# VH-VL binders against Putative carboxymethylenebutenolidase: the designs that were tried, part 2

Target 1, 246 residues: Putative carboxymethylenebutenolidase, of Synechocystis sp. (p73163)
Amino acid sequence: MTVDIKTTLVTIPNQNLQIAGYLAEPVAVGQYPVVIVIQEIFGVNSHIRDVTERVAKEGYVAIAPAIYQRQAPGFEEGYTPEGIEAGRKLKDQTSSAEILSDLEATIAYAQTLPNVKPEEVGLIGFCFGGWIVYLGASLPTVKATASFYGAGIPHWAPGTAEPPITYTDKIQGTLYAFFGLEDTSIPMADTEQIEQALTKYQVNHKIFRYPGADHGFFCDQRASYNAEAAADAWQKVKQLFQTELK
Key: E = the ipSAE of ESMFold2; O = the ipSAE of OpenDDE; V2 = 0.75 times the mean of E and O plus 0.25 times the DockQ between their complexes.

## First folded at step 1 (VH-VL)

Design c5 (framework fv_ciduvectamig_arm2)
Fold by ESMFold2-Fast, scan of step 1:
Structure c5 (fold): chain C 246 residues (1-246), chain A 127 residues (1-127), chain B 110 residues (1-110)
Amino acid sequence: as target 1 above (246 residues)
Amino acid sequence: QVQLQQSGPRLVRPSQTLSLTCAISGDSVSSNSAAWSWIRQSPSRGLEWLGRTYYRSKWYNDYAVSVKSRITVNPDTSRNQFTLQLNSVTPEDTALYYCARGQYYDSSGYLDYFDYWGQGTLVTVSS
Amino acid sequence: QSALTQPASVSGSPGQSITISCTGTSSDVGGYNYVSWYQQHPDKAPKVLLYEVSNRPSGVSSRFSGSKSGNTASLTISGLQAEDQADYHCSSYTSRSTYVFGGGTKLTVL
């Protein structure tokens, strides 16, 4: 059974930047692991807020930071051509260093909360966020990472930065990656290259490849939603966090 | 595996409608991961993207500003093809016309490049 | 007029490296990492060489590499070979959800 939760908009400090965060947490008194929920290109929209709440209902403190805080405070878009255009522009104006800095700031903020177990940190991210959490899995505190349809992990990064796959040898936790086999933005060869890197560096991992599922299969607001793949993937996410975050 | 085969008239008179067809094999015109574009090439202007059609729960079209008032790009699911109609042509519309498949390869799951091209059709607009 | 600026021509000898630039604005090349490069031999359709600035499709030689700084993307061809003689076109996605091309660059080897 899921637990009762409450939601709050919080402010996450990072140097001179004040990052908006969507916080969902159990109402019962106690200490919980924390899971950072990372957006698609569309900002902290209704889908990401829903995922944040679903994570919290499983017994975690869940926080979704606004990755686009520098470029566009309050940005959120739906899954329209206009939303895709706006989100892509902001993604491309966001550096790997900024992303990593904001992840570290979000984790540090979460660790100050009285209901958080500071050593029990997980990440989950989708699309652009799937790419981000692979990079973030390299942070020393991160114990569990669920990366959904992260395109370009082996070979893409903004500007002249190194792609996330080059950080694979720094991953100390467990990483589950979820891909749709119909997703033409992530060729099979990319998923195989990721699996080979994780194996080479002895990272504890699982790769899930869903026949008939496309990019965005987890999001019930997208045309590509696949209920069966989404349900199975969610079960795997719950198993990952239950096993790795105590 | 994907092949694009073009057909249509190679000579059009000024003020008439230029009409070309692109037949698709190895993919579906309604594939959610593809978009179908027309691109032309003239010696003086290089390559010019004209417009595209694609399916994502419903059909969408995007058109270059320079041709938007004269152009229609239409899918035909039953024949697995798409067409270009360019109205009120002038000699400046004389060009090699290509159809092309766009696919996406980024975290947004959207179009970024043209991976398969038709053979090209030289269309001359003259009286 | 082409929307993106490329040099009209570039030349090199076998074994050398050459670079072709592609300059746009913050609404295309500078605003997105969605620059692609195409090679076109005489009387042939263009063939994709690079996408998303620096990614190579399967079968494209590692001699072709791409980069971007500000509003300018660059294609570099190392170890020039006679078969590289062709026209090279850059393209970028735009803030209007459209695509634009450069004027093309004619590469002469020798």
Scores: ipSAE 0.015, ipTM 0.485, lowest interface PAE 7.1, mean pLDDT 89

Design c6 (framework fv_ciduvectamig_arm2)
Fold by ESMFold2-Fast, scan of step 1:
Structure c6 (fold): chain C 246 residues (1-246), chain A 126 residues (1-126), chain B 110 residues (1-110)
Amino acid sequence: as target 1 above (246 residues)
Amino acid sequence: QVQLQQSGPRLVRPSQTLSLTCAISGDSVSSNSAAWSWIRQSPSRGLEWLGRTYYRSKWYNDYAVSVKSRITVNPDTSRNQFTLQLNSVTPEDTALYYCARESTYTVETHYGMDVWGQGTLVTVSS
Amino acid sequence: QSALTQPASVSGSPGQSITISCTGTSSDVGGYNYVSWYQQHPDKAPKVLLYEVSKRPSGVSSRFSGSKSGNTASLTISGLQAEDQADYHCSSYTSSSTLVFGGGTKLTVL
């Protein structure tokens, strides 16, 4: 059952930085868990705004912060070769410490909202955002994380930082990871390393591997869209948040 | 297997409209996994990309600056084909015209133009 | 003029390695990793050899390799064979979401 929502552009303070945020929230009076929606390499574009609204329609306060606020305020791109290269360039200019700081600031901002249950925090992220929310799952306030096609979790980080997999032992919540089996940017071996790390540190988790699905399978604006995989994954996301966020 | 088959007039008079059709088999013109391009080749200019049409929730076009004012690339989902329309042709538009499929714009995959039509030699002359 | 610069011709002998350059600007070859290479035999349509600078489609020999440095992409053919005699074309996506080609290079295997 979906609920009526409203959307607002907000500014999220982080020290001297003002991070643009896209907020979607139920109109009905009440308190709701909050879900932070983390972008692909393309900024807070139409797809990420649509996902943020879909999350809110399920009965959550949903907020998508502009991860590229420092490098390129207002950046958003579609799914073209030009957009992909521009987004990759900006991704490579990020810092793990700055991303974590901005994620913590977004959570803290959300916790000040009168309709938010401040202890009920979830994350969902796609592509680069899938990488980010794996890292963010290590934050002590995060209860539920849905990581979609996060490339490089076992071996990549900007600069000299440790990859997100090294933070697996800090994860206190439940993590669902979603991968397409045709995604050449995320080899089967990487998904196995992630599963092994989550098992080793006794993190509550599920790994979903979709035959026939490629990178970006959840996005209906991309050539790689896979309606069957996307529908199943969305059902799993709803189950995760309903179970873990009260 | 995907195949592209071209058809259309091979002789066009100056000032008229050049119109070519590319029929698609083995794939859909509205496939989210493709973009559909026209390229021409002449001894003096070599290969020139002219434009593309593609479906991503709605139809889009991109066109080369040199022809943008007189070109249209149109999809036809009912016949599973796409067309090139080039207005106000001159003898400089004489070329071998190809249609081609551009493979997907996923984060990790651009196969370039992986399937080509047979080519149509179009002469612009009176 | 072609948007990308290639040598008009190159030649080599069987077993030799040859390299073909493709030079553009920071708004095409230098700005993006979306360089493709095409092989064209006489009276045939072009066939894709490499995409994204260095990646090979299924069925393309490992003798064909690609690289990029600054504004110049390069195609290298090792272990040259008689059937490699063809025209070779580079292409690149641009900052305007268009596609541009080089002038083409005729490879002669002597």
Scores: ipSAE 0.013, ipTM 0.471, lowest interface PAE 8.2, mean pLDDT 89

Design c7 (framework fv_ciduvectamig_arm2)
Fold by ESMFold2-Fast, scan of step 1:
Structure c7 (fold): chain C 246 residues (1-246), chain A 126 residues (1-126), chain B 110 residues (1-110)
Amino acid sequence: as target 1 above (246 residues)
Amino acid sequence: QVQLQQSGPRLVRPSQTLSLTCAISGDSVSSNSAAWSWIRQSPSRGLEWLGRTYYRSKWYNDYAVSVKSRITVNPDTSRNQFTLQLNSVTPEDTALYYCARGPDWELGYYYGMDVWGQGTLVTVSS
Amino acid sequence: QSALTQPASVSGSPGQSITISCTGTSSDVGSYNLVSWYQQHPDKAPKVLLYEVSKRPSGVSSRFSGSKSGNTASLTISGLQAEDQADYHCSSYAGSNTYVFGGGTKLTVL
């Protein structure tokens, strides 16, 4: 049962940085959990704005912060080779410390909104954002995380920082991870390492592996879109947030 | 494991087209987690990356500016190989030519050039 | 000329450390953190030694480390061994889906 929503461009303060945010929220009077929506390498583009709206229609306040605010205010790209080049350049210039700082600032901003339940925080992220929300799941306020096709979680970080898997023992909430079995940028060994780490540290988790689905299977603007995998994954996301965010 | 095997003429006349083939085993030329490059090495220029081909829903090519007007890198899925064609060659194109896997630039992952062919010395001479 | 600047040669003795620099511009080394290093022994194809500035492929000794400051990337080899004698090449993403190499550095272990 979807609800009517409104959308607004907001400014999220982080010390001297003013982070652009795309806010989608139910119009009905009430208090709602908040879900932070984290971009792919392509910025807060039309797909991420659509996902933010879809989350809000399920009864959440949803916010997508511009992760590239320092390097490229207003950056957004489509799914072209040129867009991939531009997005990867910005991804490689973005530090783990900056990402965590901006995510904490976004959560803190959301907690000031009168229609937000401040203890009910979820994350959802795609591609680079899937990597980011795995790292962000380690934040103590985060109760639910949906990580989509996060490449390099066991072994990659910008510069010399530690990869997100090293933070697994700090995850207090529930984490659902979604992978396509045809996604060769995330080999089976990586998914097995993630599962082992989550099991070792007794994190409440589920890992969903979709036969025939490739990297980006959730995005209907990408050639890799897989409607069956996307539909099932969305059902699991709704289940996660309904169960964990009150 | 992945292996690359090169073949093609080792002597080319000035103004003709240099053509080399790189046969792939242990991986697919259309793997969406790979890119397939040509690199050359000469005393005057050292190593030069020339270009690559890769499959991401469709085929793409990227080429170094210095050779872009003369170069084509072509995949062949039926024979699991890719080729270099370099047009209008001059003696300055004399070099040891390598094929390689990478650089990989897939979303979230970068490996450099991790598998190389054996190299082919090509001499441009009349 | 090569797009990235490396010293033509460096030398060291067994057990010592050496550093090889790779200097580009703000449009390549300065922008991307996508620097790789290759080791090449005589009559062999290059072998990837480091990627993404500082990351080692499986099987590469921890004696090899990488760093970057501004427009300059550096390869450091600690505890030099005779088998480290080789040519070392840096490479960087250069924008517009292209890659460039340095001129190469011949390491002599004396």
Scores: ipSAE 0.006, ipTM 0.438, lowest interface PAE 10.7, mean pLDDT 89

Design c8 (framework fv_ciduvectamig_arm2)
Fold by ESMFold2-Fast, scan of step 1:
Structure c8 (fold): chain C 246 residues (1-246), chain A 126 residues (1-126), chain B 110 residues (1-110)
Amino acid sequence: as target 1 above (246 residues)
Amino acid sequence: QVQLQQSGPRLVRPSQTLSLTCAISGDSVSSNSAAWSWIRQSPSRGLEWLGRTYYRSKWYNDYAVSVKSRITVNPDTSRNQFTLQLNSVTPEDTALYYCARSGDFHSGYYPEFDYWGQGTLVTVSS
Amino acid sequence: QSALTQPASVSGSPGQSITISCTGTSSDVGGYNYVSWYQQHPDKAPKVLLYEVSKRPSGVSSRFSGSKSGNTASLTISGLQAEDQADYHCSSYTSSSTYVFGGGTKLTVL
């Protein structure tokens, strides 16, 4: 059953930084788990706002922070060549420490909201955001993580930081990872390395690999959209959050 | 169809500035779907990307670390062209210089370095 | 020395398949789906052959295919033909918003 929601632009404090956030929340009086929605390279664009609203309609407080707040306040692009170039350039200017700091600030902000159950925190992220939420799953407050087509989890980080896979032993919650088999930016060997790390450290996990699905298969605004894979993945996300977030 | 036409001096003295121009037809230097690069080729270093300029709400430049202190890539929207300036040249800068269009790496859009100029052999000697 | 490692040469006979590797790091080939391949005949500018690891521009034969595993991208040419004799160059976008090239591979069709 979907619920009525309201949406608000909020400001998330992190020391001297004021991070723009897109908040979607149920209208009915109550307390709800919170889910942090993490952008692709394109900023908090219409797709990420739509996902944030879809999460909220399932009975969660959902917040999407602007990961590029330091580099480009208000940055938002569609799925054009210009958007890809600009978003890729901004991604390269990020730092793992700053991203983790901003994610922690977003969680702390959410925990101040009167309708949030402060112990029930989930993450969902796409593309660059899939990479981010794998890293963020290592935070002790995070109970459930849905990582969509996160490229470079085993081997890439901005600057000289360690890649997210090195933090696998710190994951205390449950992690679902979603990959398209036609996604050449994430070879099968990378998905197997991720599965091996999660198994080695006894993390509760599931890995979903979709035949015929490419990078960005969940986004209905992209040419790579795969309706069948997207629908199945969304059911898995709902199961994850219903099981882990109470 | 896109065409890139190069011009500039083919002989440059050591310590001087190497200057080349790339004139564009069939596209705009301020096109939001393009970026404009300089690439050189030498027997000792192979193909070497030097830098690019592109317009996305404002002008951006990216430069290879090896030349960053000496290089400028400038657009000229009035003449629909872009230029390379490489300062303080040495004999090691002797190479065949190409301009090229790059697009974003996005399925269904322009490939990277899909159109190249004819090339200009620049010799740095006294 | 080039940033990406390619074999200096490779050879094959007509009708055979050959593969050319391009090895980088997690900051270029391994970190991005933005590997391109270029074919260069003598005295000609390079021509784009593949982009985004495996995608072909219009007019490029399906005999040319690309793949990537970890830090290594590969170009495979099936049904080798005499006109495939050329230099082949790989390139990749990097974490510094720059591009790097391999040293090039000379393909000889025997």
Scores: ipSAE 0.000, ipTM 0.410, lowest interface PAE 16.2, mean pLDDT 88

Design c9 (framework fv_ciduvectamig_arm2; at its last look DockQ between E and O 0.01; V2 from the best seeds 0.00; counts 0 for: pae O 9.9 > 2, placed apart)
Fold by ESMFold2-Fast, scan of step 1:
Structure c9 (fold): chain C 246 residues (1-246), chain A 124 residues (1-124), chain B 110 residues (1-110)
Amino acid sequence: as target 1 above (246 residues)
Amino acid sequence: QVQLQQSGPRLVRPSQTLSLTCAISGDSVSSNSAAWSWIRQSPSRGLEWLGRTYYRSKWYNDYAVSVKSRITVNPDTSRNQFTLQLNSVTPEDTALYYCARDIKYSGEYYFDYWGQGTLVTVSS
Amino acid sequence: QSALTQPASVSGSPGQSITISCTGTSSDVGGYNYVSWYQQHPDKAPKVLLYDVSKRPSGVSSRFSGSKSGNTASLTISGLQAEDQADYHCSSYAGSYTYVFGGGTKLTVL
């Protein structure tokens, strides 16, 4: 069931950094689990704000932090070649340690909100955000993670950091990963390597592979949008959060 | 309830094409939440998955490496059925052939409904 | 050859528990949680008994249970009954949208 929501811009403290956040929350009085929504390479753009609102309408407090706050405050782009180039440049300037620190700060901020159940934390992320939430699933308070088309999980990290797959044995919650089989940036072998790591370490997980779907299939603002795959994936996300977040 | 009904010749000569049909009721061959497989059973090799067809925006096929050069699994939406064609058969292709449904669009990998089976003998 | 190894036969008496193993590699049984088990009575098609290692379809008795450790999946039948006499086949997802099967196990209830 969907509920009425309100949205607010918030500031998330992390030491000397003030991270901009987009907060969406049910208007009804109550306590709700929290879901952190992690951007693609394009910043907290209209699509990520829409996803944040969709999560909140399902009965969660939802927050999207600006992952690029350090490099480019207020950055958002669309899906043009210029937007892709700008987003990739900022992605290349990130560090795994900074991203984890900012994610932990976002969770800690959410846990201070009076309408949040502080033990009931979920993550959802797309593209670069899918990579980020796989890494973030290793955090001890995270109970549920939905990772969408996270490129490079088995083999890529900025600088000299280890890729997210090396943290698989630290995942205590449930992880759902969603991949399009037309996505040339994520070969089938990469999705199988991820599934094998999750299986080896006995992480509660499901992997969803969508034939005919490309990178970005969930975003209705992209040319790669696949309505069938997006609808099925959203149903799975709702099931994940309903099962794992009380 | 889903039901699969098989038909086709039960005797095929070596070097010819083995052709079987599986008629579907209770589901659509183009259902985006199903895939349609052929599996055979012989005393020497046990059960072997051969290949599948399924619809997700377009038609897809997956085939076992052992038969990939000889096999076609083809849907027929007008008759709600799918077929197996296996070319250049040898006596080694003598087996009980089953059609079966793989289920779920997005990540369940098992066979929940099976046809009755068709014994195909490859001999002169 | 069958890709997954099962004992050719197993036997038990009514009321006993028996276990059938299914051993593969890290590229099938060990790499995924998509092991399924099928019961086959003489002259009948296989019928799904378990899927996703341990899940039962509607109508399957709780006497049937499944587990997996490393590269080996196991089917356990408790409270063995005469009607359980059948062939049992394991299957696993094997990557790249393919499946492999075991050689099958003949269960005799004596």
Scores: ipSAE 0.565, ipTM 0.833, lowest interface PAE 2.4, mean pLDDT 92
Fold by ESMFold2, look of step 2:
Structure c9 (fold): chain C 246 residues (1-246), chain A 124 residues (1-124), chain B 110 residues (1-110)
Amino acid sequence: as target 1 above (246 residues)
Amino acid sequence: QVQLQQSGPRLVRPSQTLSLTCAISGDSVSSNSAAWSWIRQSPSRGLEWLGRTYYRSKWYNDYAVSVKSRITVNPDTSRNQFTLQLNSVTPEDTALYYCARDIKYSGEYYFDYWGQGTLVTVSS
Amino acid sequence: QSALTQPASVSGSPGQSITISCTGTSSDVGGYNYVSWYQQHPDKAPKVLLYDVSKRPSGVSSRFSGSKSGNTASLTISGLQAEDQADYHCSSYAGSYTYVFGGGTKLTVL
């Protein structure tokens, strides 16, 4: 069963940057693996906070860092056309090197918490966060990654950086990727390229493709929510973390 | 317990349409955890996946490239069955035809339940 | 003219182990970890033995094991029994939600 949790707004230091974070953790005494929850293009909004809490209720310390801390501190949007436009502009201003540095800082911060098991790090992320956690899976401490509908993994990165698929040979943990077949932002060929790269470099992985599901199918606050796909994907996430985060 | 029961003619003339039916018990043709395939077997070519139908918020079909221009797989929710139609058959289409259940969930690519098989001869 | 290559036949004695190979390309066996194996007795439909290269469905004996290296997958049957005499087929995902099969291998238990 789920456990009781508490939530806290925290500040994650990374050199001179102070990254806002949403922390959810079990109240019972113990040491728990950490799971980093990565936002869509909309900041750490109510959906991402809900997912962070859901992860914590499964027996993890869950933390969602503000990916846009450098571009727009405090940025949070809903699912309107205006929110999409604003979020997309901020995504294009990010840097892969800074994202990796901020993920490392978030891991380091979590390791200062008394209820966190060292060396037990999971990632989960959605949309842009799905892209980010694929890239972040290349960090050597990451044991489990759940990447949801990450567009552009084979062919896009901000600026002149290489796309996340080029980091596949560095992935040491297990990676599950989740895609909807109605998602026009992620062609079938992209999902095939991802799967072939993971296979080529012998990464432990599974790719889940959901007929009838569109981009954002996991978010129960969006019209694109697909209850059957979301429920199946959540069971797969729980199995992944239970198996890989001891 | 899932069971697949096939029916249909066993002799078809060249240029005609091959039609087979697979009745499902213990599951639904519109189940959001399953997909429904046709596979054929011949001595010269072995097993050969042909195509499938399945429901996930809407109906989908996937077809093998080799038969895509000639094949249709249709569900029938009221009878809880699905059909194969293969147009413009030639003697090369002579085979033992199976229906099978596949894709219980995204990311699972195998066939766990099979029909009994129907030997179809295409001959003039 | 099957897409995956299997030996036409193999044989072994009761109690021994045998291995059946299945060779494809980088577009199927080499490109994905979705290899399955099926056992088919005479006049019967195929029955799944392994999926995802090496996973066994519930009720399949641990005598059946699978592995893959590059473009070649392998089925190993240990402790051969008379009931293992059958045809064995490999299958692989081949991209774009398509599947390919091998030509089949007839196993004779001596």
Scores: ipSAE 0.008, ipTM 0.599, lowest interface PAE 9.1, mean pLDDT 91
Fold by OpenDDE, look of step 2:
Structure c9 (fold): chain C 246 residues (1-246), chain A 124 residues (1-124), chain B 110 residues (1-110)
Amino acid sequence: as target 1 above (246 residues)
Amino acid sequence: QVQLQQSGPRLVRPSQTLSLTCAISGDSVSSNSAAWSWIRQSPSRGLEWLGRTYYRSKWYNDYAVSVKSRITVNPDTSRNQFTLQLNSVTPEDTALYYCARDIKYSGEYYFDYWGQGTLVTVSS
Amino acid sequence: QSALTQPASVSGSPGQSITISCTGTSSDVGGYNYVSWYQQHPDKAPKVLLYDVSKRPSGVSSRFSGSKSGNTASLTISGLQAEDQADYHCSSYAGSYTYVFGGGTKLTVL
């Protein structure tokens, strides 16, 4: 069942950048797989912290880095029009290179923790984070990835970078992608393109498409929350991590 | 015990292709916990990682940018070996070439076993 | 990818401690905790001493230790012995699925 956890604010070094992180880990002595939890556009907010803790309670070390550390340290917003606008602006100020660097730095940091199995790295991300973890899935250390409603994976990247789908052939681990069929920000065609790419390059994957679910369906703090889809997706995530990381 | 045994010509003419083979014992070229690299060493450039091949449900290759356009690292599962092919060589490619294993899941980014090295001279 | 910067040579007397630096950039040494060190005797292949900045493989003496600060990794050899005379090389993951080595350091035991 679930385990007791503790939480700590940490600082993840990336050269001169100090990335704030939220760390959740089992209290019991041992070594655990690590899961990097990647935020939406709203920063490491209460939802992301909650997910980080939920992951930890399943017997993982979970860490959520501040993706917007460069643009807006301490950024945290709610699910309001203003928050959306602010978060999107920050997203557009990121770069694939910096994001990937921060993700790698986070993984590297996590791998040095005494209670972590450094060989067992998983990713989970939501919205913008869903996009990020798809990109991150191409990292050689990543064994499992759960991408939730990552928009723009086939065609969008900050700056002049290539979209994450371009790196599908580098994915070595297993990737689960979760989409809501009512999500107007992610056309069905995009999900199909992702699936085709994953298939083409023989990446172990599963694509879950939930009828009636909208963007952000996993977040119980959003109006778009879909309890049934979220519950199912969570079970799939647990299965993924259990199979690939334990 | 893992052992890497290198073979191949030691003299290559400019514009020709440098070819080396690394035979593996004590491990598999298709191991899901290893990658197989080529590294060269010269007085002017020191050690230089060139590229690697490894199997993770499918074959992957990574190459250094400096040689990406000229290099091919291929596995041979039937003989449990992997090869280096470097095209259009110049005298700058003269070096002591090593094959090596970088160990997955135990710090993937270090090389724990090395071949004996092969000095390859590019000269007309 | 440009090579990591190491001192060309260092020296020490038996029993002393010496440190070899390996300086890179935020794209390699400073960006990752995947720094490894190798010892190379004449006419021999490199042998790994440390990986992941400070981890020792089995069989490697505790006299070898590693650290990193910023873009610089360091190898410290304590209690120098004659057999430590060799070339030492650092390496780092350099992102984008590539690796980079230092220029190497010749250690002379006086």
Scores: ipSAE 0.006, ipTM 0.514, lowest interface PAE 9.9, mean pLDDT 93
ESMFold2 (binder alone), look of step 2: mean pLDDT 91; pTM 0.931

